# VHH binders against DegV domain-containing protein DR_1903, part 40

Target 1, 288 residues: DegV domain-containing protein DR_1903, of Deinococcus radiodurans (q9rt62)
Amino acid sequence: MIAVTTESTADILPLQLGYSGIHLLPVPLGHQGQVYSERELPPDQLVNLIRTTGEPARTLAIDDEVVARTFEAALQGSKSGRLVHVASGSRFTPHFEVAARVAGQFGVRVQVIDGGTVSYALGVQALHAAHLADQGADFGQIARALAELRERTLLTFAVESLDFLRVNGRIGNVAAFIGNWLGLRPLLAVEAGEVVSKARVRGQAAAVRTLLSATHQFQHQTGETLRLYCGHTIGGEGAAEQLQGQLQAVYRDLPAPLHPLGSGLTANVGPGVVAVLAFPRRFGLGHA
Below, E stands for the ipSAE of ESMFold2; O stands for the ipSAE of OpenDDE; V2 stands for 0.75 times the mean of E and O plus 0.25 times the DockQ between their complexes.

## First folded at step 19 (VHH; framework vhh_7pa5_2)

Design M3 (from J3 with D100E S105T; at its last look DockQ between E and O 0.06; V2 from the best seeds 0.00; counts 0 for: pae E 20.1 > 2, placed apart)
Fold by OpenDDE, look of step 19:
Structure M3 (fold): chain B 288 residues (1-288), chain A 122 residues (1-122)
Amino acid sequence: as target 1 above (288 residues)
Amino acid sequence: QVQLVESGGGMVQPGGSLRLSCAASGFTFSSYWMSWVRRAPGKGPEWVSTINSGGSSTYYADSVKGRFTISRDNAKNTLYLQMNSLKPEDTALYYCARVEFYEYTSGFPDYWGQGTQVTVSS
């Protein structure tokens, strides 16, 4: 069976890691010249640190040695001697490039996949990869399946501020819209490996409605039964609960669990974020 | 309808052994990873062990590693947990859980049984 690794910022829950056998590549956080692990700086403390200091936090590049050690550890646990690493979007972080470079040291044993996304959307790909690996899938099958999943994944989130994204360099074309956003909450989506602006709304209720609408539209476009998640950073709990209620009201037989998002994402998008993650349920069955 | 029914629990002395069983129905058992989770009084759920669909890979919490063995019989749609060298700390309600990667959140699996009580006491 092929081993699976992904970044610690994939927001996979501890128990899910236990269930899946996925190993995490630690992604360091930086603040005022200090380096932290996500364990050392949980979301609430991260936000407090940013607020008290007025200085942003960032996800930092991963050392080659850390990558290599992670790969080695994962390979040791693999009967097949093969490993798939699912990396965050190469357009968002340098992690894919580093992983790919290091993978070269392992010959054909390690395949690095550009997940083209972040946070739990990345986590979902890793989990799906693990599931496929369990089914005896090879590198090609896993890669194709994840590509299909990426094309059929909705990740839309409402942020309180673009400041975090701006500071971290995650806003490309979206930066052009920063000038007149006072009092407005931007809704952003990850599409084709890019962050795109979807809407500007005022208030939590409007944000939730817009996320709901996006979900409905996505459902109609795919024509498939979806898995739904209500993601949130610290401070976004209320909005996420509201979103959950609305989704559950519309989709009677589909759970929409709350999913706390970790320090990695929080550093990039800030507190008070609510997100909807949706993708076809068939992937939960390990379909390619 | 997905159903999971645990059995085999009981009271044993420290150092004793128990074998738990979980009868699964309502889904293609052989297509899913399965797990054991336990909950002690006053504590949150604790992951114990996981086995992949075919049974070729097993995973254990550090607290039970070397003492517990997870296995499955896909022909019988049954999950097992052999518990040896039991300790008082192992006292808990043990749940069989279907592993659904996309729906498991907040420390709770999407489908689990009613649980079987394991009590380790002198």
Scores: ipSAE 0.014, ipTM 0.275, lowest interface PAE 8.5, mean pLDDT 87
Fold by ESMFold2, look of step 19:
Structure M3 (fold): chain B 288 residues (1-288), chain A 122 residues (1-122)
Amino acid sequence: as target 1 above (288 residues)
Amino acid sequence: QVQLVESGGGMVQPGGSLRLSCAASGFTFSSYWMSWVRRAPGKGPEWVSTINSGGSSTYYADSVKGRFTISRDNAKNTLYLQMNSLKPEDTALYYCARVEFYEYTSGFPDYWGQGTQVTVSS
């Protein structure tokens, strides 16, 4: 079957890595000129480091050699001798371009797909790709299925501040939004591979209500049974629990598990984030 | 030395219940995510459930959701799996597993116990 890789910032759960066989391309973290792995700097330690020093952390570009070694390791475990890499959205990070350049060294054996997203929305694409590969899908079948999944995915989130996105250079289309935060939390979405501003809300209850409304509208637009996830960074647990409860009250037979986000995402979006991820249930994620 | 010792398996009829326990030693249990994994005869490992270090987040395979409950007692260094409404397809060797986050590796959890057998048969 075709082997699958994606980035460490895809927030895939450890046991999902186990059953899927997905290899992670490590995204380094930088702080004051020091380079860390995500394992070396888990979210609580990352936030503490930023607070005690007063200096931001950033996700960094991945060395071509690290990418090549990751591809080689994944190919060694592949009976087909073929690999698909699902990269974070090219409008968010440089990682797609680096992966595509390195993939050229491997010819037709390695194909790179622009995931057009980040975090567990990216992880879901990688898991679905691994699921399809396990069923014998070729590159073209995987690429077409991920394009459909990408089109049918809701990712929306409430941040405490745009400053984390700004210092990481990920501010993009929301830069004009910075000057108008006066005690309000921005509510953002990923649409067509870009971050878009949706609202400004005050307080946890308003943020949760707005995320619930976005989910309801999305379900109506697709008309499909959804998988739902309540994502959060450190400090956002209470809001995520409230969102989960309200989603389950509306969608009684659909679980909406809490999904903690890792240090790479925390560096870019900050602590205290709550998110909803939704996509049609028909996109399988493997043995889970 | 990391030690994980599962117990509580046995034979049960369909619709029955069992509670599995996993006694952990040789590491700081409260700092690690923990999982249950099972192997049916002639099959590869199948993930069952995972719980984060504090116990605030739990995850389940679709095949067991609503029937199984993972929990932990960090004061007693013990992981639990409550299994209700058991079916013949739940027959397997059940392992307690410690989970690590590694950037350069994929794979199953880094330490497993020897497992406890669950047999569901009429």
Scores: ipSAE 0.000, ipTM 0.117, lowest interface PAE 20.1, mean pLDDT 84
ESMFold2 (binder alone), look of step 19: mean pLDDT 85; pTM 0.866

Design M4 (from J3 with D100E E103Y; at its last look DockQ between E and O 0.01; V2 from the best seeds 0.00; counts 0 for: pae E 18.0 > 2, SAP .685 > .668, placed apart)
Fold by OpenDDE, look of step 19:
Structure M4 (fold): chain B 288 residues (1-288), chain A 122 residues (1-122)
Amino acid sequence: as target 1 above (288 residues)
Amino acid sequence: QVQLVESGGGMVQPGGSLRLSCAASGFTFSSYWMSWVRRAPGKGPEWVSTINSGGSSTYYADSVKGRFTISRDNAKNTLYLQMNSLKPEDTALYYCARVEFYYYSSGFPDYWGQGTQVTVSS
């Protein structure tokens, strides 16, 4: 079967990695000239480092050699000798470009897919790819399936501050939003490979309600039974639990598990973030 | 250290029953939602069932609904899966899984079991 790789910042849980067989491409983090792995700098330590130093952290570009080694390792474990790499959105990170370039060294053996998203939304695509690969899907089938999944995925964040996004240069069109944000919590979404502003709310309760509303609207638009996840960065546990409670009250027949988000995302969006991830249940991931 | 140890698997005839158990340790079991996931040879993983922390809510895949029952004993840190009316299509390695995570310590720990094999064959 086709092997599957994705970035370490895809926020796939250890358990999921275990049963999916996905291999992670390590994404480095940078702070004050020091390079870390996500394993070396967990979210709580990352946030403490940023707070104590006043200096931001950021995701760094991946070395070609690291990419190549990852691909080689994955291919060695593949009976088919083929590999699909699911990369974070090319508009957010240089990782797709690097992966695509390196993939050229492997001829037709490696297919790189632009996931067009980040964090666990990316992880979901990788997991689905792995699921399909296990069922004997080819490159084309996997690519088409992931494209469909991308079009039918809701990823919306309530952040405490735009400062982290600003520092990383990812706020782009959201820059106009910065001036009047005192006491307001921005809600952002990943749509069509870009971060878009959805709302500004005051307080955690309002943020949770807005995320709930977004989910309801998305469900109505898709007309499908959804898988739901309550993502959170460090400090966002309470908000995520509140969101979970609300979702469970409405969708009593669907689980809405809490999903911790790692240092990669935390570096970009900061602590205290709560997110809703939703996509049609028909997409198989091998978990609730 | 978080550990999940599955047991109770075996070989049964179609229409038979099995009861799987999962012994959990290394974390506050009663605080977490738990799930069963299975993987058949040559197939991707498939979600089977989920139960909330207190056991008051259960969820099932359509393929097992009406036949499987998930339960838990928080006092024993154990998750169960009662499987009735088993079919050949249920043949798979069954994993116990946490649905909720609360860890921000060092590294990427391995929080998964080895699974227990269920084989349904005449």
Scores: ipSAE 0.000, ipTM 0.232, lowest interface PAE 13.7, mean pLDDT 87
Fold by ESMFold2, look of step 19:
Structure M4 (fold): chain B 288 residues (1-288), chain A 122 residues (1-122)
Amino acid sequence: as target 1 above (288 residues)
Amino acid sequence: QVQLVESGGGMVQPGGSLRLSCAASGFTFSSYWMSWVRRAPGKGPEWVSTINSGGSSTYYADSVKGRFTISRDNAKNTLYLQMNSLKPEDTALYYCARVEFYYYSSGFPDYWGQGTQVTVSS
């Protein structure tokens, strides 16, 4: 069975880590020169720290040696002696490039896949990879399946401000829209491995309606039964609950569970975020 | 606060070379990825090259691969761009740009300076 790693910012739930056997590459958090793990600085404490100090937090680079140790540990537990690492999108973070460089030191034993995304969209890819590996898939089968999954994944989110993305250097292709978003909530999407501006909306109800509309359009485009998740950072719970209710009113047999995002994502996108993640139901995650 | 000051621009004939420098201050230079971005007359910003915080990984736009080399000296808080085999289409205002230490984003860095002019003409 090919072992699977991904980044701690993939927002995989503890139960899912348990049954999948996925090893996490820890992404550290920095604030005013202090370094934290995500466990040491959970989202409520992170937001409080930013609020009381007035200083932003950042996700930090992972040392090559830490990456190598993580790969070694995952390989030691692998029957096949082979590993696939699913990295956050190379257009968003340096982590793919670091992982690919370190993987070169392991030769054919380690393959790194550019996940082209972040957060639980990345976590879903890692879970699907682990599911396929448990069924005996090889590197090529996993890579092809993840490429198909990426092509058929919707990740759209409404932020309260672009400032968190800007400070962390994750602003990318939407930097030209800073300033024009004041007074409005930016609605962003991940498309083809890049962050794209989709809309400016006023207020929570408009944000939820726009996320719902994007989901309807996506379902029509794919023509498939979807898995749906309502993601949120701290402070976004109410919007996520509203989104969940509206999705379930339309897709009555589909659960759309709330999915809290961790501190790494909160540092990058800020509090009060609401998101929809959607992809075809046929992509299994190892636990129904 | 954050300050990036570019230098080394000038006028050069096609096929010539220039070496750009960028002095950084007001932040921990060695913790950040750095980029060169250029803006030709009447055009928007175009990403040229990026280097990670330690200098071990470099990235280039296709239009400059094999001709330009990005480097940094973290002890001197200085970013460099060696430009060889210059072409008229390289004529632009070249900006030194800070990107996040944990960030790779072509074309849209978070801070940049006033730029240094590079003009390639016969």
Scores: ipSAE 0.000, ipTM 0.129, lowest interface PAE 18.0, mean pLDDT 84
ESMFold2 (binder alone), look of step 19: mean pLDDT 85; pTM 0.863

Design M5 (from J3 with S31D V99I; at its last look DockQ between E and O 0.75; V2 from the best seeds 0.00; counts 0 for: pae E 2.2 > 2)
Fold by ESMFold2, look of step 19:
Structure M5 (fold): chain B 288 residues (1-288), chain A 122 residues (1-122)
Amino acid sequence: as target 1 above (288 residues)
Amino acid sequence: QVQLVESGGGMVQPGGSLRLSCAASGFTFSDYWMSWVRRAPGKGPEWVSTINSGGSSTYYADSVKGRFTISRDNAKNTLYLQMNSLKPEDTALYYCARIDFYEYSSGFPDYWGQGTQVTVSS
């Protein structure tokens, strides 16, 4: 089958990486001129480093050699000799362009897909690509299916502050939300490959209610049974548990697992984030 | 409903071999990826190996590459793990797991058996 790679910032959980066979392209973290892997700076150490120094961390460009070695390793494990790489959204990071440039060295054996998103929404695309590859899908079939999934995915999140997005140059359409100091939490979404502003709310309970409302609206718009995930960065666990409980009260037969987010995401969005990820259940292995 | 029953564990000296089996029932076995996961004393689950639905792709943790071989017989609904050159660090309870990429409980597969004990000691 076609091998699958994606970025370490796709927030695929460690056991999921093992059982999916996905190879990760490591996204480096930079802090005051020092370069780290995400493994070297887990979220608690990352936040501590930022706090004690007062200096931000950033996700950095990926070395072409690292990309090439990742592709080579994944290809060696593939009987098809073919690979699809699902990159973070090109409107968020330069990683798609780097991956596409390196993929050119492999000819038609490596195809790169712009995932149009970040974090576990990207991770779900990579997992779905592995599922489709197992079903015998070719590159074109995978690309079309991921485009469909992308269009039907809700990713909405409440941050504590826009400062992390601002210093990483990811502020985009939400620059007008800078007034988050007034005890208001910005509520953001990924739409059409960009971060957009949805609301500003006061406190955890209001953030959870607004995420629930967004989920209800999305469900009604699609008319489909959803898969749901409650994402969080370090410090957002309580909000995520509250969100999970509220979602399960409404969607009783749908699990909404807690999903911790990694250091690359935390560097860009900050601690204390709570998110909902949703998409139709029909994008699934052996179900429905 | 879904049932996974592991067997073939036991005690063995370092350098020895064991073959684990997992009998699957209650679902269409050939539609699913399958994994072996192990839990050593005092530790959380550790992924060991994965095989795709048709058996054409196999994946291994670095610690077991070259020593362990995962296979499946879709006609018999059975997953296997051939374990050669066993080391004391391979001592663990070994679980057979059915993989759903989209459904999990706290990151772990939802369907796995009771496990079979492998003990490697002089």
Scores: ipSAE 0.577, ipTM 0.840, lowest interface PAE 2.2, mean pLDDT 88
Fold by OpenDDE, look of step 19:
Structure M5 (fold): chain B 288 residues (1-288), chain A 122 residues (1-122)
Amino acid sequence: as target 1 above (288 residues)
Amino acid sequence: QVQLVESGGGMVQPGGSLRLSCAASGFTFSDYWMSWVRRAPGKGPEWVSTINSGGSSTYYADSVKGRFTISRDNAKNTLYLQMNSLKPEDTALYYCARIDFYEYSSGFPDYWGQGTQVTVSS
């Protein structure tokens, strides 16, 4: 079976990691010249640190040696001697490039896939890869399947501020939309490997409604039964619960669970974020 | 209807052995990864072991590695957990869990049984 790795910022839950056998490539966090692991700086502490210091945090590039060690460890556990690494979007982070470069040291044993997304959307791809690997899929099959999943994944965020994205250089073209944002909450989406502005709303209720609408639209576009998740950073719990309630009211048979998002994403988008993640249910286990 | 029924639990002395079984029904057993999870009194659920659909890959928590062995018989729709060298800290309710990866409640598997009690005590 092909081994699967992804970045620690993929926001896969601890139990899911245990269940899936996925190994994480640790992504370091930086603040005022100090380097942290996500374990050392959980979301609540990260936010407190940012608030108390007034200085932002960011995800840092991963050392080649760390990548290599991660790959080696994963390969040792693989009977096939092959590994798929699912990397965050190459337009967001340097992690894909680094991973791809390091993968070259392993010949044809390691395939790096550009996930084109972040956070649990990336995690979902890694989990799907693990499932496909279990089914005996080869590199090509996994790559194609993940590409299909990416095309059929909704990831939309309601953020409190663009400041975090700005500081981290993640808003790219979104910066062009920066006008008078006072009192407004931006809604952003990851589409085609880029962050795009979707709306500007005022208030939590409006944000939740907009996320709900986005979900409905996506459902209509796909015409498929979806899996739904309510993501949130620290401080976004209330909004996520509200979103969950609304989604469950509309989609009675879908659980739409709350999904806490980790320090990696928090560093990039800030606290108080609520997100909807949706993709077709058919990507679940047993449907490969 | 999906059903998972655990059995084989009991009381043993430290160093003893038990073999847990989980009878699965109501779904295509061979299509799913399966796991054992345990919950000790006053503690949260702890992942114990996972086996892939075909049984070719197994995973273990560090706390049980080398002592526990997960296996499955897809023809019998049964999951097993051989527990050797049992310790008092292994005392828990053991659950058989079907793994979907994506469906979970508060981080838990999409479906698990009622559990079987394992008590390790001198």
Scores: ipSAE 0.313, ipTM 0.695, lowest interface PAE 1.9, mean pLDDT 89
ESMFold2 (binder alone), look of step 19: mean pLDDT 87; pTM 0.874

Design M6 (at its last look DockQ between E and O 0.69; V2 from the best seeds 0.00; counts 0 for: pae E 5.3 > 2, grease 25.5 > 24.2, SAP .713 > .668)
Fold by ESMFold2, look of step 19:
Order: structure tokens, then sequence, then C-alpha cells
Structure M6 (fold): chain B 288 residues (1-288), chain A 121 residues (1-121)
């Protein structure tokens, strides 16, 4: 079957990573000229490092050599001799461009898909690609299926401020909304491969209600049974638990598990984030 | 009802071998990836090995690579783990598990009751 890689920032949980056979392309973190892997700086340590030094952290470009070694390792385990890499959205990071450049050195054996998203929305695409590859799908079939999944995926989140996105150069379409609004939390979404502003709300309860409302509207628009996840960065656990409880009260037959986000996402969106990820259940093995 | 029943555990001396089996029922076994997961005393679950639905691709944790071999017999709905060169660190309760790529729980979507493997002098 076609081997699958994605970025370490896809927030695939450790047991899921083991089960899937997916290889991760490590996205480096930079702080004061030092380079770390996400494994070396878990979110607690990352936040403490930023607070102690007063200096921001950033995700960095991935060296071509690291990309090539990752592709070679994944290909060594593949009887097909073919690999698909699912990259974070090209409007969010430079990682798609780097992966595509390196993939050119492998010819038709390595193809890169622009995931058009980040975090576990990206992780779900990689997991779905592995599932499709097991069913015998070729590159074109995988790319088409992932495009369909992307179009039917809700990713919306409440940040504490836009400053983390600004420092990392990930602010995009919301740059004009920068400013200190005491007590207001921006709500953002990923739409058409870009981050967009949806609302500004005061306090945790309002943020959770707005995320719940977005989920209800999305379910109505798709008319499909959803898989739901309550994502959070460090410090957002309480909001995520509140969101989970409210989602489960409405969608009693559907779990809405908590999903911790890693250090790459934390560096870009900051601590205290709560998110909802939703997509049709039919993209799941055995439950479609 | 999905059922997974592990067997073949026991006590063995370091350097010894054991072969674990898992009888599967209640689902189309040949359509699912399967894994072995273990839990050592006082530890959380640790992924050991995975095999794809047709059995053509196998994956191993670094700690067991070269010593353990996962296999399946889709005609018999049975998953196997051949464990060679066993070490005391391999002592654990071993579960066979059905893979769901999207499931969040720290465990696969279905697992058995486990079979105990104890490696000691």
Amino acid sequence: as target 1 above (288 residues)
Amino acid sequence: QVQLVESGGGMVQPGGSLRLSCAASGFTFSSYWMSWVRRAPGKGPEWVSTINSGGSSTYYADSVKGRFTISRDNAKNTLYLQMNSLKPEDTALYYCARVDFYEYSGFPDYWGQGTQVTVSS
C-alpha cells in the first residue's frame, strides 16, 4: 500500500500514531536561536520557557535533508514504493512548499497533498489517507477523497489573543483585527484553506456557546452524523470540558472526546485555546 | 458483538519464546487492521505491533523490533504474536485490539481481556 507521512503538528495521539503506521515529518521549534523538536518541548515546558525568558517561540522551516530522510524512511517500509505526504495548509505554513520541492527529487513515487488545514484536522486527513491506501487507492483517489473531507470539515477555535499568530506570521486574513480588546476572545475558523475571524466574545462561557452554535449550524448544513472533537491547548482544558459536556447533552449518541494540541500548535495559537473539530462520521472505518 | 479473546500467555525465562493468539468474532476480521498493545504493572498502554487488513504490512515498536512477529490468518479470524528473545521488560498484560484510525481514547475501539506474559528467572 501507499505509505503516508504528515507533519508532527498534525496532533495525532501517540497510540493512534503507532496504530496507523504513519511517519511524522518533524516540525522544528525555535526559541532564542535554539532549535527543539516537539518531543523535546512539551506544551507545559514550552509555555514555561516563553514566560521565563519573555521571548516568543516559533515553528521553523524544515530542512530539505530532514524531509528527504523522512520520505526515504517511509518508502523503505512500503512494498508499493510510493508515498503520499499530507502537508499543513499552504496558506498557513511554508511546509507544503518545502515538502513539494523535496518530493520532486523522488519523481512520481512521492506526491504531496496540500491539506489546507492544521492540527488534528490535518491528522484526520493523514489517518484517512492511510485507510484509503489500505483499500488500494491510488494517489488521485486519495487526493480526491481528502479534498471532499476538507470541504466537509469544521475547525473553529477561540484564542486568548491574536499575538501568537502574529509573531509566527500566521495571521493572514485577520491581521486587520489586531488590537487589545480587554476580555474579548477572538473566534477563528479554517475556511477554504485560510484562517478567518468569526466572532469576538467575552469570557469562557460565551466562547463555548459560540463553538456549540457553530457546530449546530454545521450539522444542519451538512445533514450528516458527525464525529466531534474538543481540542485544546494547555490551559484550555476547562473550556474544552465545558464544550464536551454541552455537545454531549445535544448529541447524546456521539462522543466528543478531549484532544490535546501539541507544542507546534501552542506556539502558533497560544495557551488557553478551545476548539471544535467536526466532520461526517462516514469518513471513519467501520462506522460510515 | 465484537469479541477478541487472547490466549498463549504464561511464565517464561529470559531469552525464551511465547506465541500469543487472538480469536476474533462479531465483525469482518479481514477488513480491519489489528494491533497488539501491552500494559506493564504501574504503566499505561504501550503499542507493540500493527498489521494491516491483508497482512502484507507489519509495524513494530522499536523496543520489540526484530524479536516479535505479528501475523494473521484471515481464514481463521485469528491474530498472532510470536515473541522471541523475551526480556523481563516484556512482562505485561497483552491485548489484541481492533484499529479505528479516528478513535480517541488511548485504546483501540475494541480490545480483549488480555493474556498475561511474565518473564522472570
Scores: ipSAE 0.173, ipTM 0.624, lowest interface PAE 5.3, mean pLDDT 86
Fold by OpenDDE, look of step 19:
Structure M6 (fold): chain B 288 residues (1-288), chain A 121 residues (1-121)
Amino acid sequence: as target 1 above (288 residues)
Amino acid sequence: QVQLVESGGGMVQPGGSLRLSCAASGFTFSSYWMSWVRRAPGKGPEWVSTINSGGSSTYYADSVKGRFTISRDNAKNTLYLQMNSLKPEDTALYYCARVDFYEYSGFPDYWGQGTQVTVSS
């Protein structure tokens, strides 16, 4: 069976890691010249640190040696001697490039896939890869399947501020709107490996409604039964619960669990974020 | 309807052994990863062990590694957990769980009612 690794910022929960066999590549956080692990700087402490210092935090590049060690460890546990690494979007972070470079040291044993996304959307791809690996899939099959999943994944965020994204240089085309965002909550989506602006709304209720609307539209576009998740950073719990309630009211047969998002994402998008993640239900073990 | 029924729990002395079983029905057992999870009084759920669909790969929590063995018989739709060298710390309600990576955030999608394991002198 092919081993699977992904970044620690993929927001896979501890229990999921346990039962999936996925190994995490640690992504370091930086603040005022100090380097932290996500374990050392959980979301609440991260936000407090940013607020008290007035200085932003960011995810840092991963050292080649750390990548190599992670790959080696994962390969040792693999009976097949093969590994798939699912990396965050290459347009967001340097992690794919680093991983790909290091993978070269392992010959044909390691395949690196550009997940084209972040956070739990990336986690979902890693989990799916693990599932496929269990089914005996090869590198090509896994890559194709994940590509399909990416094309059929909705990831939309309602953020409190663009400041975090701006500081990290990840706003892209959204930067054009920075001047008029006072009092507004931006809604952003990850599409085709990039962050795009979807809307600007006032208030939590409006944000939740917009996320709901986006979900409905996505459902209609795909024509498929969806899996739904209500993601949130620290401070976004209330909004996520509200979103969950509304989603469950509309889609009675579908769970929409809350999914806390970790320090990696929090550093990039800030606190108080609520997100919807959706993809076709046919992806996963229940449909194997 | 998906059903998971655990059995084999009981009271044992430290150093003793138990073998848990989980009878699965209502789904294609051989297509799913399966896990054991336990919950001790006053504590949250703790992952114990996982086995892939074909049984070729097994995973264990550090706390049980070397002592517990997970296995499965797909022809019988049954999951097993051989527990050796039991410790008081292993006292918990043990759940058989079907693994769906997506259905529940961080949790398997179906759990049984559990079987009680008590390790006490």
Scores: ipSAE 0.380, ipTM 0.716, lowest interface PAE 1.2, mean pLDDT 89
ESMFold2 (binder alone), look of step 19: mean pLDDT 87; pTM 0.882

